Miniprotein binders against Mucin-6 (MUC6). Designs and how they scored, part 63

Target 1, 185 residues: Mucin-6 (MUC6), of Homo sapiens (Human) (q6w4x9r395to579)
Amino acid sequence: GHCSLEGGSFVTTFDARPYRFHGTCTYILLQSPQLPEDGALMAVYDKSGVSHSETSLVAVVYLSRQDKIVISQDEVVTNNGEAKWLPYKTRNITVFRQTSTHLQMATSFGLELVVQLRPIFQAYVTVGPQFRGQTRGLCGNFNGDTTDDFTTSMGIAEGTASLFVDSWRAGNCPAALERETDPCS
Below, E stands for the ipSAE of ESMFold2; O stands for the ipSAE of OpenDDE; V2 stands for 0.75 times the mean of E and O plus 0.25 times the DockQ between their complexes.

## First folded at step 12 (miniprotein)

Design j33 (from ut7 with T70I L74V Y77F V87A)
Fold by ESMFold2-Fast, scan of step 12:
Structure j33 (fold): chain B 185 residues (1-185), chain A 98 residues (1-98)
Amino acid sequence: as target 1 above (185 residues)
Amino acid sequence: GSAEEIRKLVEEAKKHLLEAERLFEEAERLAEEGNLEEALRLLKEAVKHLDEAIRLLKEAARLAGDLRLIRELVFLFIELAILIYRARELEEEIEREE
């Protein structure tokens, strides 16, 4: 299945459900028992400098017990806090420059990440068939049914993206619902 | 100057992050020993330090215009988020045992 993070604030889930959000936090993008060593994929969002979006992707993180790989919009790749020259290889993960504007993280466990660096930082997540019905996070549950793609971290299917997105915050950030107050008024 | 103010905010945030890491490691140790009540207390204390680090980093980000400094802030936010995630996982694990 394919999940995309595009145009600063748009997400399309593995079951092809599109949505938009306005959070600026680190979010759980993908958790699954199919990821080795308690692995998780995370997305970092911050305020954009462009008028058409107040939220933009700035980094993607793959975290496990052994690895903490960060790919940032500034073309810096680190693992466990140390900057790495590309191509960077571990036993199960290879990060390399696919094109002048794209980086790829390939894995041995059925997860692939492609990151567009320019003109806008975007991410594309591909998972193998072993992940069907076994994913959770912003990319949805990959069960072939779009009606429950907004399943929160508490296991409740929501009708709106706001509660869904807020439930997958990895950090102590302002909730999207708290931002309904106009800061200029 | 602005650069000096940003540096102070970043250094204070780093201190809070290091203290949160220390508290988290101690909470893990206590949970392994079966002292769940004290482990949860330390996790709550770690979260307060994480909240303060986030506040300081957000203020630094508001003031920062240097791309190199913004990059450092992004990495600190990521370190912070990872620790928060680990703390939540540990808290949930402890609550299951109770």
Scores: ipSAE 0.014, ipTM 0.319, lowest interface PAE 8.7, mean pLDDT 75

Design j34 (from ut7 with R86K E89L E93D)
Fold by ESMFold2-Fast, scan of step 12:
Structure j34 (fold): chain B 185 residues (1-185), chain A 98 residues (1-98)
Amino acid sequence: as target 1 above (185 residues)
Amino acid sequence: GSAEEIRKLVEEAKKHLLEAERLFEEAERLAEEGNLEEALRLLKEAVKHLDEAIRLLKEAARLAGDLRLTRELLFLYIELAILIYKVRLLEEDIEREE
């Protein structure tokens, strides 16, 4: 299955459901029991340039008990807080420059990430067939049915992308906290 | 000048991140020992430090004009986000056990 994060804040799920959101937080893209050592893929979004009406991807993070890989829009790759030069290889993960504008993170466990660095930072997630029906997060549940792709972290199918996306935030982010205090403005 | 103010905010944010990391590590040990109540208390304290660190980074970004242009600030933000994620996972684990 294929999930994409394109054009700043557009997402297409593993079941090919497109949506757009506004976000300035870290979001869980993919959680699955198929990922080793409590692995999770996350995306970091922030305001785009001087315009505060649009948001864009600024980093992608792969987190497990063993690894904490960050790939940023400025072409910095870190693991567990230390900068790494490419190609960077661990037992199960290799990060390398695929083209002059693309980095790839290949794994031994059926997950592949490609990030486009220029002209716009974008991410493409590929998972093997063992992930079918076993995924959670912004990329959807990979069950062949788009009607439940907005399933929240609590297992509830939502009608709006906003509620769905908010459920996959990694805690109380500053922008989300500020937004929640505005209902009486 | 402004650069000195930004540096002070970044250093203060780092102190809060380090304290949150310490609290989280202690909470993990307590949870492993079965002291879930105390572990949850420390996780709530860690969240306060993480919230303060993020507030300080937002102030630093305001003075710097754009958080994304400063790699150090971006890294600190990502590290804070990762730690927040870990705190949330451990809170959920403890709440499910109870």
Scores: ipSAE 0.141, ipTM 0.415, lowest interface PAE 2.9, mean pLDDT 78

Design j36 (from ut7 with H16L H49L L57I K58Q T70A; at its last look DockQ between E and O 0.63; V2 from the best seeds 0.61)
Fold by ESMFold2, look of step 14:
Structure j36 (fold): chain B 185 residues (1-185), chain A 98 residues (1-98)
Amino acid sequence: as target 1 above (185 residues)
Amino acid sequence: GSAEEIRKLVEEAKKLLLEAERLFEEAERLAEEGNLEEALRLLKEAVKLLDEAIRLIQEAARLAGDLRLARELLFLYIELAILIYRVRELEEEIEREE
């Protein structure tokens, strides 16, 4: 299965359902029992241009009970908050520079993440067939049915991307809340 | 000036993050020992600290006038979001066991 996070906050789910959103928050991109140690993939969005409605991907985070890997445009930061040299390797995970513009996180558990650093920060998530029907988050549920890919964190299928995306926020969002409390901006 | 106020907000947010991290680690220990009620109380307090820290980051970003978070603010926000996620996952785990 393939999920992509591309410029202008476009997402394509594992079931090939495209959508877009604008927000400045951290979102749960992928959760699955197939990820060891309660693993999850998170996506971080921030303002991207001169318009307050323009947002883009600025970081991807892999998190489990054993791992914390933050990939941003300029740095890979692990467990202690310090930048690490690439390649970075654990027993199950290797992060390396694939090309001058791409980083790859390869794993032994069927998750692959490719991050394009330039010209635009983008991410491409690939999961093996063992993940079918066992994913949650912005990448959808990977069940072959695009009509329920907008399933919220409470398990409710929504008809709009906005309700679905908002349900997958990791917490309060700095810029999104600011804009909503200032209706003149 | 405003730069000094921004630094004060950032330093306070960092202090709240450190305190929330200590509460989370203690809650993990209490949960492992089976003291689930006390673990949940600490996790709820950690959420309060983390919500306040994010509010301080929001205020710092507003004072800076940038359309996007400065690098230091962004990484601090990411650390806060990670801890919020871990806190909420532990709360759910404890509640599922009951």
Scores: ipSAE 0.618, ipTM 0.805, lowest interface PAE 1.3, mean pLDDT 82
Fold by ESMFold2-Fast, scan of step 12:
Parts: structure tokens; sequence; C-alpha cells
Structure j36 (fold): chain B 185 residues (1-185), chain A 98 residues (1-98)
């Protein structure tokens, strides 16, 4: 399954439900029992450098009991607070430069992350079939049904993105505002 | 001046992060020992410190004349967000045991 964080504030879930939001917070992007060592992906959003009336992705975090990998829009990669030269390898994770504008985090447990650094910071998450029905967070539940893709952290399926996104915040952040998927509509 | 005020806000946020880390580690130990009520009390205190630290960082960003988090503030903010996540995960785990 494929989940994307594109154009600053657009998200497409693993079940291919598109939505958009306006928010400045760290959000849980993916939690799953299939991720080892209590693993989770997080997405950090802030005011956009392109337009301050919009928000955009500024960092992606992979967190587990062993690793705290941060990939930022300024092309800095850290693990557990220390800057790393690429390619960077752990037992189960490799971070490397895929192209001059893209970094990839490959794992042994069925998760792959590709980050576009330029011209706009964007992320693409791929998970293997073992994750089907076993994901939660901004990327949805990967159960083949888009109507419950907005399942909150409390397990409630919402019809709109705003409460869904807000339920996945980390920290005392402003509430996200739901945006149309086409900003010119 | 504003630069000195920003520095003070950042240093205060770092101190709050360090204290919250200490409280989190103690809460983990207490939870492992089965002292769930005291563990939850420490976790609630850690959340208060972390929320205040994030507020200080956001204030520092505004004083810097930028509506966005600069690199230095971004990484500190991410550390705070990660610890908030860890705290809430442990809170949920303890609540499931009750």
Amino acid sequence: as target 1 above (185 residues)
Amino acid sequence: GSAEEIRKLVEEAKKLLLEAERLFEEAERLAEEGNLEEALRLLKEAVKLLDEAIRLIQEAARLAGDLRLARELLFLYIELAILIYRVRELEEEIEREE
C-alpha cells in the first residue's frame, strides 16, 4: 500500500482517500503492530515557505525503542540526536540518497519511505501486504474501505478530515482546519 | 534584546525537556514495579512541562520575526514532540492494565 504527503498539505491514504488540512503540529503518520520495537512514523508540519497561508511538511520522523531518525527539509538526517552521513545503516534500516533530490529509508520489516527534498519537501510511504488492516494514523487503516480511513486515535470513524487529523496530534498544537483537496475550487 | 530573550526561551525549553525526560524514566521504572498510580502522576507532570516547553519554542519563533520554525528550533520541537508521544503511549499502556 502507498500513502503520500504532497504539495505541502495534501495526503492520500493507503486506501487511496485524498484529503487536505491546514495545521502546524507533529502528527502520527503510521502506527502498526507490524513495526518492530514500538515503531512509528511521524510527520511535522509548519507554516509553508511557499505561502504562509498554507502549511507544509518540514520533517519526517521514524521512532522506535532503538532509533529516532529525523529527516528534515534542510537535508539533515539525524539518529538519536546525532547527524549522520549517508548512506547510514542500522541492523534493519538503511537511509541513502536515491537521487540528487530524494532520500530513501529502506527497512527489513516491510516499510519504505521516500522523501523528496527539492523543490518541495514531500514524503511517500510504502508498506507491504502484512500491514493490511494493521495501520493507524494519518495514512489510514489500510483495510480496503475508504469510508473508515478517518479513524481517530480513539477508534471512531469520522466523515471529515478535521477531527481525524486533530486526534493524531502530538503536543499542544493549534487545531487543524480541513481544506478542499483542490485549493482552487 | 530580542536575541537574548530568544536564547533564554530556548534554554528554558531545554531545561523543561531534561526534567520531563527524568520524570519519564522514573515513570517507566515505577510502571515496571507495578506502581501504576505514581507512574501516571509523573507522566501527567511530564506532559505539563513538555507543553510549556513547546509554548516557549513557539514564542521564540515569533520573536525571531519568522512565522516558521528555524532549523535549531525545529529539532528541539521534534525532541519535545517525540517525548510527548512516548509519554502518551505509556499512559495508554498503563490504562489498559487498569
Scores: ipSAE 0.677, ipTM 0.819, lowest interface PAE 1.0, mean pLDDT 84
Fold by OpenDDE base, second read of step 13:
Structure j36 (fold): chain B 185 residues (1-185), chain A 98 residues (1-98)
Amino acid sequence: as target 1 above (185 residues)
Amino acid sequence: GSAEEIRKLVEEAKKLLLEAERLFEEAERLAEEGNLEEALRLLKEAVKLLDEAIRLIQEAARLAGDLRLARELLFLYIELAILIYRVRELEEEIEREE
């Protein structure tokens, strides 16, 4: 399964459903029992302009009981809040520079993350086949059915991206705005 | 906005975060011990602190006038979001056990 966060406001789920939203919050991208130690992947969005439609991804966070890894455009921060030199390695996670503009988080449990730092901060999530039907969050449920990808944190299927996205926010944030997906954007 | 005002807001938010973290850790311990009621109480208190901290950070960002949060504010915001997530997850876990 491949999930992408591109263009500042575009998401493509594991089931290849594209959608667009504008929000300034931290959202759950991926929850799964297949992630060890109650692991979760999160996306942080912030304002990139003056209008409500000017929002962009600014960081990606992997969180578990044992690890906290924040990947931003400028640095990688871990549990102790200090920026780390790459490669950074834990028991089952390695963060390293893939290219001059890309970082990669590799894991031993079937999760891969590639982050494009420049010119646009973007993220690409890959999960193994063992995750099929066992994922939750903005990246969808990875069950081969695009029609139920907008399932909220409460298990309710939504017809619009706005309510779906809002259900996966961490903390009190403004409501997300929905825009039509433009494949040319 | 003034730099001093922003600094004050940030410092206050940090204090709230630290207190919320303390409450969460205590709640987690209590939950492990089976004292679910008291654990939930502390988590509710933690949520209140975190909500206030978020408001402070938002105000600080507004005063800064930047389109994006500065580094310090960004990471503070992320830390708060993470803690909120952990609190909610623990609350749900406890509630399922009750």
Scores: ipSAE 0.616, ipTM 0.838, lowest interface PAE 0.8, mean pLDDT 91
ESMFold2 (binder alone), look of step 14: mean pLDDT 78; pTM 0.760
OpenDDE base, look of step 14: ipSAE 0.598; ipTM 0.827

Design j5 (from j1 with V40E K51D T54L)
Fold by ESMFold2-Fast, scan of step 12:
Structure j5 (fold): chain B 185 residues (1-185), chain A 95 residues (1-95)
Amino acid sequence: as target 1 above (185 residues)
Amino acid sequence: DAEELKKKIEELIRKAEELLLEAERLLKEYLETGDPELLEKSIEKAVEAIDLLLEAARLAAQLGDLRLVREILFLYIEAAILIYRAREIEEEHEE
């Protein structure tokens, strides 16, 4: 299955459900028992460089008990707070430059991440069939049914993206719903 | 006064880093003792660090220092990850 984070604020889930959100926070993209050492993939959103009223992807994080790999839009890769030269290899993970504008994180456990650095920072997540029905987060549950793709961190299926997205915040930050635009403007 | 803003930003970053180190110490102590009060204090310290870092980022953006904003963002990510891990551990042990 394939999940994409494109155009600053657009997401397509593993079950191919598209949605858009407006939030400035760190969000859980993917949690699964298939990820070793309590692994999770996260996305960091901040205000756009060309439009500070919109959100854009600025970093992707892979976290486990062993690793804290951060890949930023500035082409900096760190693990556990230390900058790393590419290619960077651990026991189960390799981060390398795939093209002049793309970095790839390949793993031994069926997860692949490709980040586009230019002209817009974007991310593409691929998971193997062993992840089917075993995923949680912004990328959905990968069960072949789009009607429950907005399942919150509490296990409740929502009809709209806003409550779904807000439930997957990693840590304390402003809720997307708190920043509602005035209906008259 | 740009110099006053720089001093304020440096103070906020320093305090946030101290809070984050204390949060990590408390989390480590929790893993050794199992005392739930230590876990709660760890999360509280990391949340305080985030509040300071968000203010530091606002001031750094006013100065147009995008490299400093980026540095602050990485500290923010570390604090957010600590909170996420602490809450996961808490959920495992609440059963």
Scores: ipSAE 0.000, ipTM 0.279, lowest interface PAE 11.8, mean pLDDT 74

Design j6
Fold by OpenDDE base, second read of step 13:
Structure j6 (fold): chain B 185 residues (1-185), chain A 81 residues (1-81)
Amino acid sequence: as target 1 above (185 residues)
Amino acid sequence: TPEERLKELLDKAEKLIEEAFKLAQEGKTDEAIKKVEEAVKLILEAAELAKELGDLRLLRETLFLYIEAAIVLYRIREESG
C-alpha cells in the first residue's frame, strides 16, 4: 500500500484515491493493529500563507507507547525533545538520510516512510501486505475499494473529504476545507 | 509500448509480492523467496524503463514495490530466526 502527501494539500490513499484539503491541524494518517505499542502515524499541517487555502505539511509524527519521532523540514526530534544526529535507531525504527533532500524512516513491522524535505515538504507512506484491510486514517483502509476510503474515525463513510479529514483530527483545530483535486498533482 | 510494458511489469511484481507474503505465512520459505526474487527482477527492469521515459511517478512506484519486497524478506527472516 502506497499513500502520498504531496503539494502541500494533496493526499492519495493506499487505494489510490486522490483528494485535496486545507487544514491547520494534526491528523491521523495511519492507525492499525499491525503497528506495535498502539502506534500511529500523523501529519502536521500549518498555514503557509495568508489565505485559508495556503496550508502545507510541516511535519510527520510517529507516536507509540514507546517512541515519539517528529520529522520536520529542519530536524528530527525524538522522545526527549532533542534533535538527533542521523542515522537514529531505536529497537525497531531507524531514521536515516536517503538522499540530500530525502529522509527515510524504516521499521521492522512493515511501515516505511520517505520524507522529501526540499523544495516542498512531502511524505510517502508504504505498508506491507499484512496491513490490507486493517488501516485507518487519512491514508484510507487499504481494501482495494476507493469508494469507502472516506471512512471516519467512527466507522461512518462520508461523501466529502472535509468531514472525513476532520474526523481524524488529533487535536483542537478549525474545520478542514475541501478543494478540487488536480489530476496532475 | 514502453509505457505499457512498464505498467505490466509493476502489476506482475505486485502480484508476486502478495503471493510471496502468503507463502511465507504458510511456512513455504523457499517458494516465497523465489517469488520475491522474481518480483525484484521485474521491479528493476521497470525502474530502468521509468528512467528512460523520465516518468518520476512510475519510478517512485518501483521504489515502493521494492520496499514491499524487502518487507516480505524481513518477515521471512524474523519467522525463521
Scores: ipSAE 0.006, ipTM 0.222, lowest interface PAE 9.7, mean pLDDT 88
Fold by ESMFold2-Fast, scan of step 12:
Structure j6 (fold): chain B 185 residues (1-185), chain A 81 residues (1-81)
Amino acid sequence: as target 1 above (185 residues)
Amino acid sequence: TPEERLKELLDKAEKLIEEAFKLAQEGKTDEAIKKVEEAVKLILEAAELAKELGDLRLLRETLFLYIEAAIVLYRIREESG
């Protein structure tokens, strides 16, 4: 499955449901029992610009009992608080420069992350078939049904993106504003 | 100065996060969460100062500490649920 975080504030879930939100927080992007050692992927959003400001992705975090990998929009990669030069390799994870504008985090457990650094910071998440029906977070539940893609952290299917997004806050942050999911221009 | 104020805010936030971790290990979940919330307020104030100074390095330091605070809060919530 494929999940994308694009254009500052657009998300497309593993089941291909698009939505937008306007939020400044660290959000749980992906949780799954298929991720080893209580693994989770998180996305950090902050304000983008001044006039007509949107929120945009500023960092992506992969967290497990062994690793705290942070990839920031400033092209800094850390693990467990220490800056790493690329390519950076652990037993199960390799972070490397795929192109002059893209970093990739490859794993042995069916998760791939590609981060676009320029001109706008964006993330692309790919998961293997073993994740089907076993994902939680902003990327949805990967069950082949878009009608329940807004399943909150409490297991409730919501009709709006804002309540869904707010349920996946990792921090104590302000409530996100829901944006139009189908702009009329 | 603004730089001295920023350093003080980040130092205080780091200590609050360390205290939160210790409180969580003792099973004092509500107190631990409160310490993280206090740390986040200081980090956000430091971030605004970093933006005013136009210092990209300091802004990056506030971002990384902000992320650490969120990770600590996430772990506290996961282990207590």
Scores: ipSAE 0.759, ipTM 0.882, lowest interface PAE 0.7, mean pLDDT 85

Design j7 (from j6 with E18L F21E L44E; at its last look DockQ between E and O 0.66; V2 from the best seeds 0.51)
Fold by OpenDDE base, second read of step 13:
Structure j7 (fold): chain B 185 residues (1-185), chain A 81 residues (1-81)
Amino acid sequence: as target 1 above (185 residues)
Amino acid sequence: TPEERLKELLDKAEKLILEAEKLAQEGKTDEAIKKVEEAVKLIEEAAELAKELGDLRLLRETLFLYIEAAIVLYRIREESG
């Protein structure tokens, strides 16, 4: 399964359902029992301009009982709050520079993350087949059915992206907006 | 000065987040949430000030504190769910 966060406000789920939202919050991107130590992937969005439609991805966070890894445009920060030299290695996670503009988080448990740093901060999530039907969050449920991808944290299928996205907020943030804007915004 | 204010905001926010984490561990969920909410307000103010001053380093610090605050809330919800 492949999930992408592109253009600042575009998401394509594991089931290949595209949608758009504008929010300034930390959201749960991926939860799964297949992630060890209660692992979860989060996406952090912030304002990139003056209008409500100008939002962009600014960081990706992997959080578990053992690890906290924050990937931002400028640095990788771990549990101690300090920037790490790459490659950074834990028991089952490695973060390294893939190219001059791309970072990669590789794992031993079937999760891969590629982050494009420039010119636009974007993220690409890949999960193995063992994750089928066992994922939650903005990346959807990976069950081959696009019609139920907007399942909330409470297990309710929503018809709009805004309500779906809002259900996966990690913090107390303003409601997400669904507007058609320039993909470069 | 604006710079002094910015540092003050960040220091206070960090303390509040640490307090929230402790409170959450003690099972005092409501108090923890309140602390986080207060911290977020300070972080938002700090972020705006950092932007005005053009201090990218401090702006980055605000981002990380914001993420820390969100993580506290996330853990609270996961423990209750």
Scores: ipSAE 0.683, ipTM 0.872, lowest interface PAE 0.7, mean pLDDT 92
Fold by ESMFold2-Fast, scan of step 12:
Structure j7 (fold): chain B 185 residues (1-185), chain A 81 residues (1-81)
Amino acid sequence: as target 1 above (185 residues)
Amino acid sequence: TPEERLKELLDKAEKLILEAEKLAQEGKTDEAIKKVEEAVKLIEEAAELAKELGDLRLLRETLFLYIEAAIVLYRIREESG
């Protein structure tokens, strides 16, 4: 499955449902029992441009009991608070420069992250087939059905992105802007 | 100086995050969350100051502490929920 964080604030889920949100927070992108040591992937969004409601991706975090890997838009990679030179390798994770504008985090457990650094900071998440139906977070549930892709952290399927996104806040942050909700019935 | 004020804000925020972790370990979840909330306010003030100074290194330091605060809150919620 493939999930993308593109164009500042656009997300396409593993089941190919596109949506947009405007929020300033650290959000849970992906949780799964297939991730070792209570692993989770997170995305950090901050304000961008002159708009009060526009936000963009500024960092991606892989967290487990062993690792706290942060990849920031200014091309700094840390693990557990320490800056790392690339290629950086642990037992199960390798972070390296794939191209002049892309970093890749490859893992032994079926998760791959590609980060575009320039011209716009963007992220692409790939998961193996073992993750099918076993993911939760902003990237959706990967069950082959887009109608329940907005399943909140409480297990409720929402019709709009705002309540879904707000349920996946990892940090202490304000709710996403209400005006960004779908005006359709 | 503005740089000294920024470092003071980050130092205070870091101590609050450590206190939150200790309170969470003691089962004082509500108190732990309030400490994280307090830390985030200081980090947000530090980030504004870093932007005003145009110091990308200090702005990165505020971003990383902001992320750490979110991770601590996430762990508190996962363990209590």
Scores: ipSAE 0.671, ipTM 0.851, lowest interface PAE 1.1, mean pLDDT 83
Fold by ESMFold2, look of step 14:
Structure j7 (fold): chain B 185 residues (1-185), chain A 81 residues (1-81)
Amino acid sequence: as target 1 above (185 residues)
Amino acid sequence: TPEERLKELLDKAEKLILEAEKLAQEGKTDEAIKKVEEAVKLIEEAAELAKELGDLRLLRETLFLYIEAAIVLYRIREESG
């Protein structure tokens, strides 16, 4: 399964359903029982450009009971807030520079994350077949049916991306926009 | 100076986040959440100052602290479930 987070806050789910949103929070991108130690991926979005309605991906976080890995444009930071030299390796996770502009996090549990650092910070999530029907979050449920990919954190299928995305907030929004001007932009 | 104010805000926010982590470990969840919310307000002010100053290094520090705050809240929520 493939999920992508591309410029302009565009997301394509594991079931190939595209959507766009505008938000300045940390969101749950992927949760699954297939991730060890209650693992989750989170995506961090912030304001970008001149318009208050423009938002972009600024970091991706892998978090479990054993690991905290923050990948931003400038650095990889782990449990103690220390920037790490690459390659960075744990028991089950390796983060390395794939190319001059891309980082990769490879795991032994079927999750792969590729992050484009430049010119635009983007992320590409790949999960193995064991994840089918076993995912939650912004990347959808990976069940082959795009009609229920907008399932909220409460388990309710929504018809709009906005309600779906808002339900997957992982924390407070430090600078929530007072008003959206265009939900499609 | 604005630079001194920004550093003061970041220092205070970091201390509040550390206090929140300690409170959460002690089971004082409501107090931990209040400390994080206070820290986030300081981080927002620091981010605005960093943007005004055009200081990309300080802006990155605000992003890191924001992420730490969000992680504390996330862990509190997942522990209670």
Scores: ipSAE 0.573, ipTM 0.797, lowest interface PAE 1.4, mean pLDDT 80
ESMFold2 (binder alone), look of step 14: mean pLDDT 82; pTM 0.766
OpenDDE base, look of step 14: ipSAE 0.354; ipTM 0.737

Design j8 (from j6 with T62L V72L L73I I76V)
Fold by ESMFold2-Fast, scan of step 12:
Structure j8 (fold): chain B 185 residues (1-185), chain A 81 residues (1-81)
Amino acid sequence: as target 1 above (185 residues)
Amino acid sequence: TPEERLKELLDKAEKLIEEAFKLAQEGKTDEAIKKVEEAVKLILEAAELAKELGDLRLLRELLFLYIEAAILIYRVREESG
């Protein structure tokens, strides 16, 4: 499955449900029993420099008992608080420059992350078939049914994105705001 | 000066995060979260000041400290659940 974080604040879930949110927080993007050592993927949003968006992605974090990998929009990659030169390799994870404008984090456990650095910071998450029906977070539950893609951290299926997004805040931050988009969006 | 204020905010935020780690180690979940919430307020204030001063290096430090704060809250909540 494929999940994308694009255009500052647009998300498309693993079940291909698109939505938009306006929040400045660290959010749980992906949790799954398929991720080793209590692994989780997180997305950090701040006030936007991107046109047509109040907030935008500024960093992506992969967290486990062994690793705390941060990839920031200014092309800094750290693990456990220390800056790393690319390519950076651990036993199960490799971070490298895929193209002049893209970094990739490849793993041995069926998770792949690609971040676009320019012209705007964006992220693309790919998970193998073993993750089907076993994901939770902003990328949805990957069960082939879009009607429950807004399942909150407490297991409640919501009809709107705002309560769903708020439930996946990793830290204590202001609630995400649901706003009208322009008619061309 | 604005530079002195920025340093004060950063130093206070770092100390609050340190205290929160110690409280979390002791199983004092609610106290740890309160300290992190205090730190986040200082981090956000420092970030606005750093933006005004054009201090991009310090903005990066503050972003990483903000991420550490969020991870600490996440871990504390996961362990208490």
Scores: ipSAE 0.649, ipTM 0.829, lowest interface PAE 1.0, mean pLDDT 82
Fold by OpenDDE base, second read of step 13:
Structure j8 (fold): chain B 185 residues (1-185), chain A 81 residues (1-81)
Amino acid sequence: as target 1 above (185 residues)
Amino acid sequence: TPEERLKELLDKAEKLIEEAFKLAQEGKTDEAIKKVEEAVKLILEAAELAKELGDLRLLRELLFLYIEAAILIYRVREESG
């Protein structure tokens, strides 16, 4: 399964359902019992302009009981809040520079993350087949059905992206908006 | 047993890679590379055993370690030269 966060506010689920939203919060991208130690992948969105429609992805966070890895445009920060020399290695996670503009987080448990740093901060999530039907979050449920991808954290299917996205907030943040905007915003 | 040997090799390889990372961060490039090369040998041996046993899970873990080793060598050389 492949999930992408592109153009600042566009998401394509594991089931290949595209949608957009504007929010300034941290959201759960991926939760699954297949992730060890209550692991979760999260996306941090922030305001990139003056209007509510000017929002963009600014960081990706992997969080578990053992690890915290924050990938942003400028640095990789881990549990102790320090920027790390790459490649960075934990027990089952390695973060390294893939190209001049891309970082990769590789894992031993079937999760891969590629982050484009420039010119636009974008993220690409890949999960193995063992994750089928066992994922939750903004990346969807990976069950081959696009019609139920907007399932909230409470297990309710929503018709709009904004309500779906809001259900996966990892903090107290303003409500997300669903508006047509420039794909570069 | 083959299973015990496989586990032993895996544990040793992991340890060597961890040591290599530490050495690399300390600027000890040659020592780091030496550790990685040793780890690679163990990983390859373990991989053969894993194949023989049909243990795909361990094979995946070994592949992961191999990739880590390769990346480490590349980055160490890049940063030092």
Scores: ipSAE 0.017, ipTM 0.225, lowest interface PAE 8.0, mean pLDDT 88

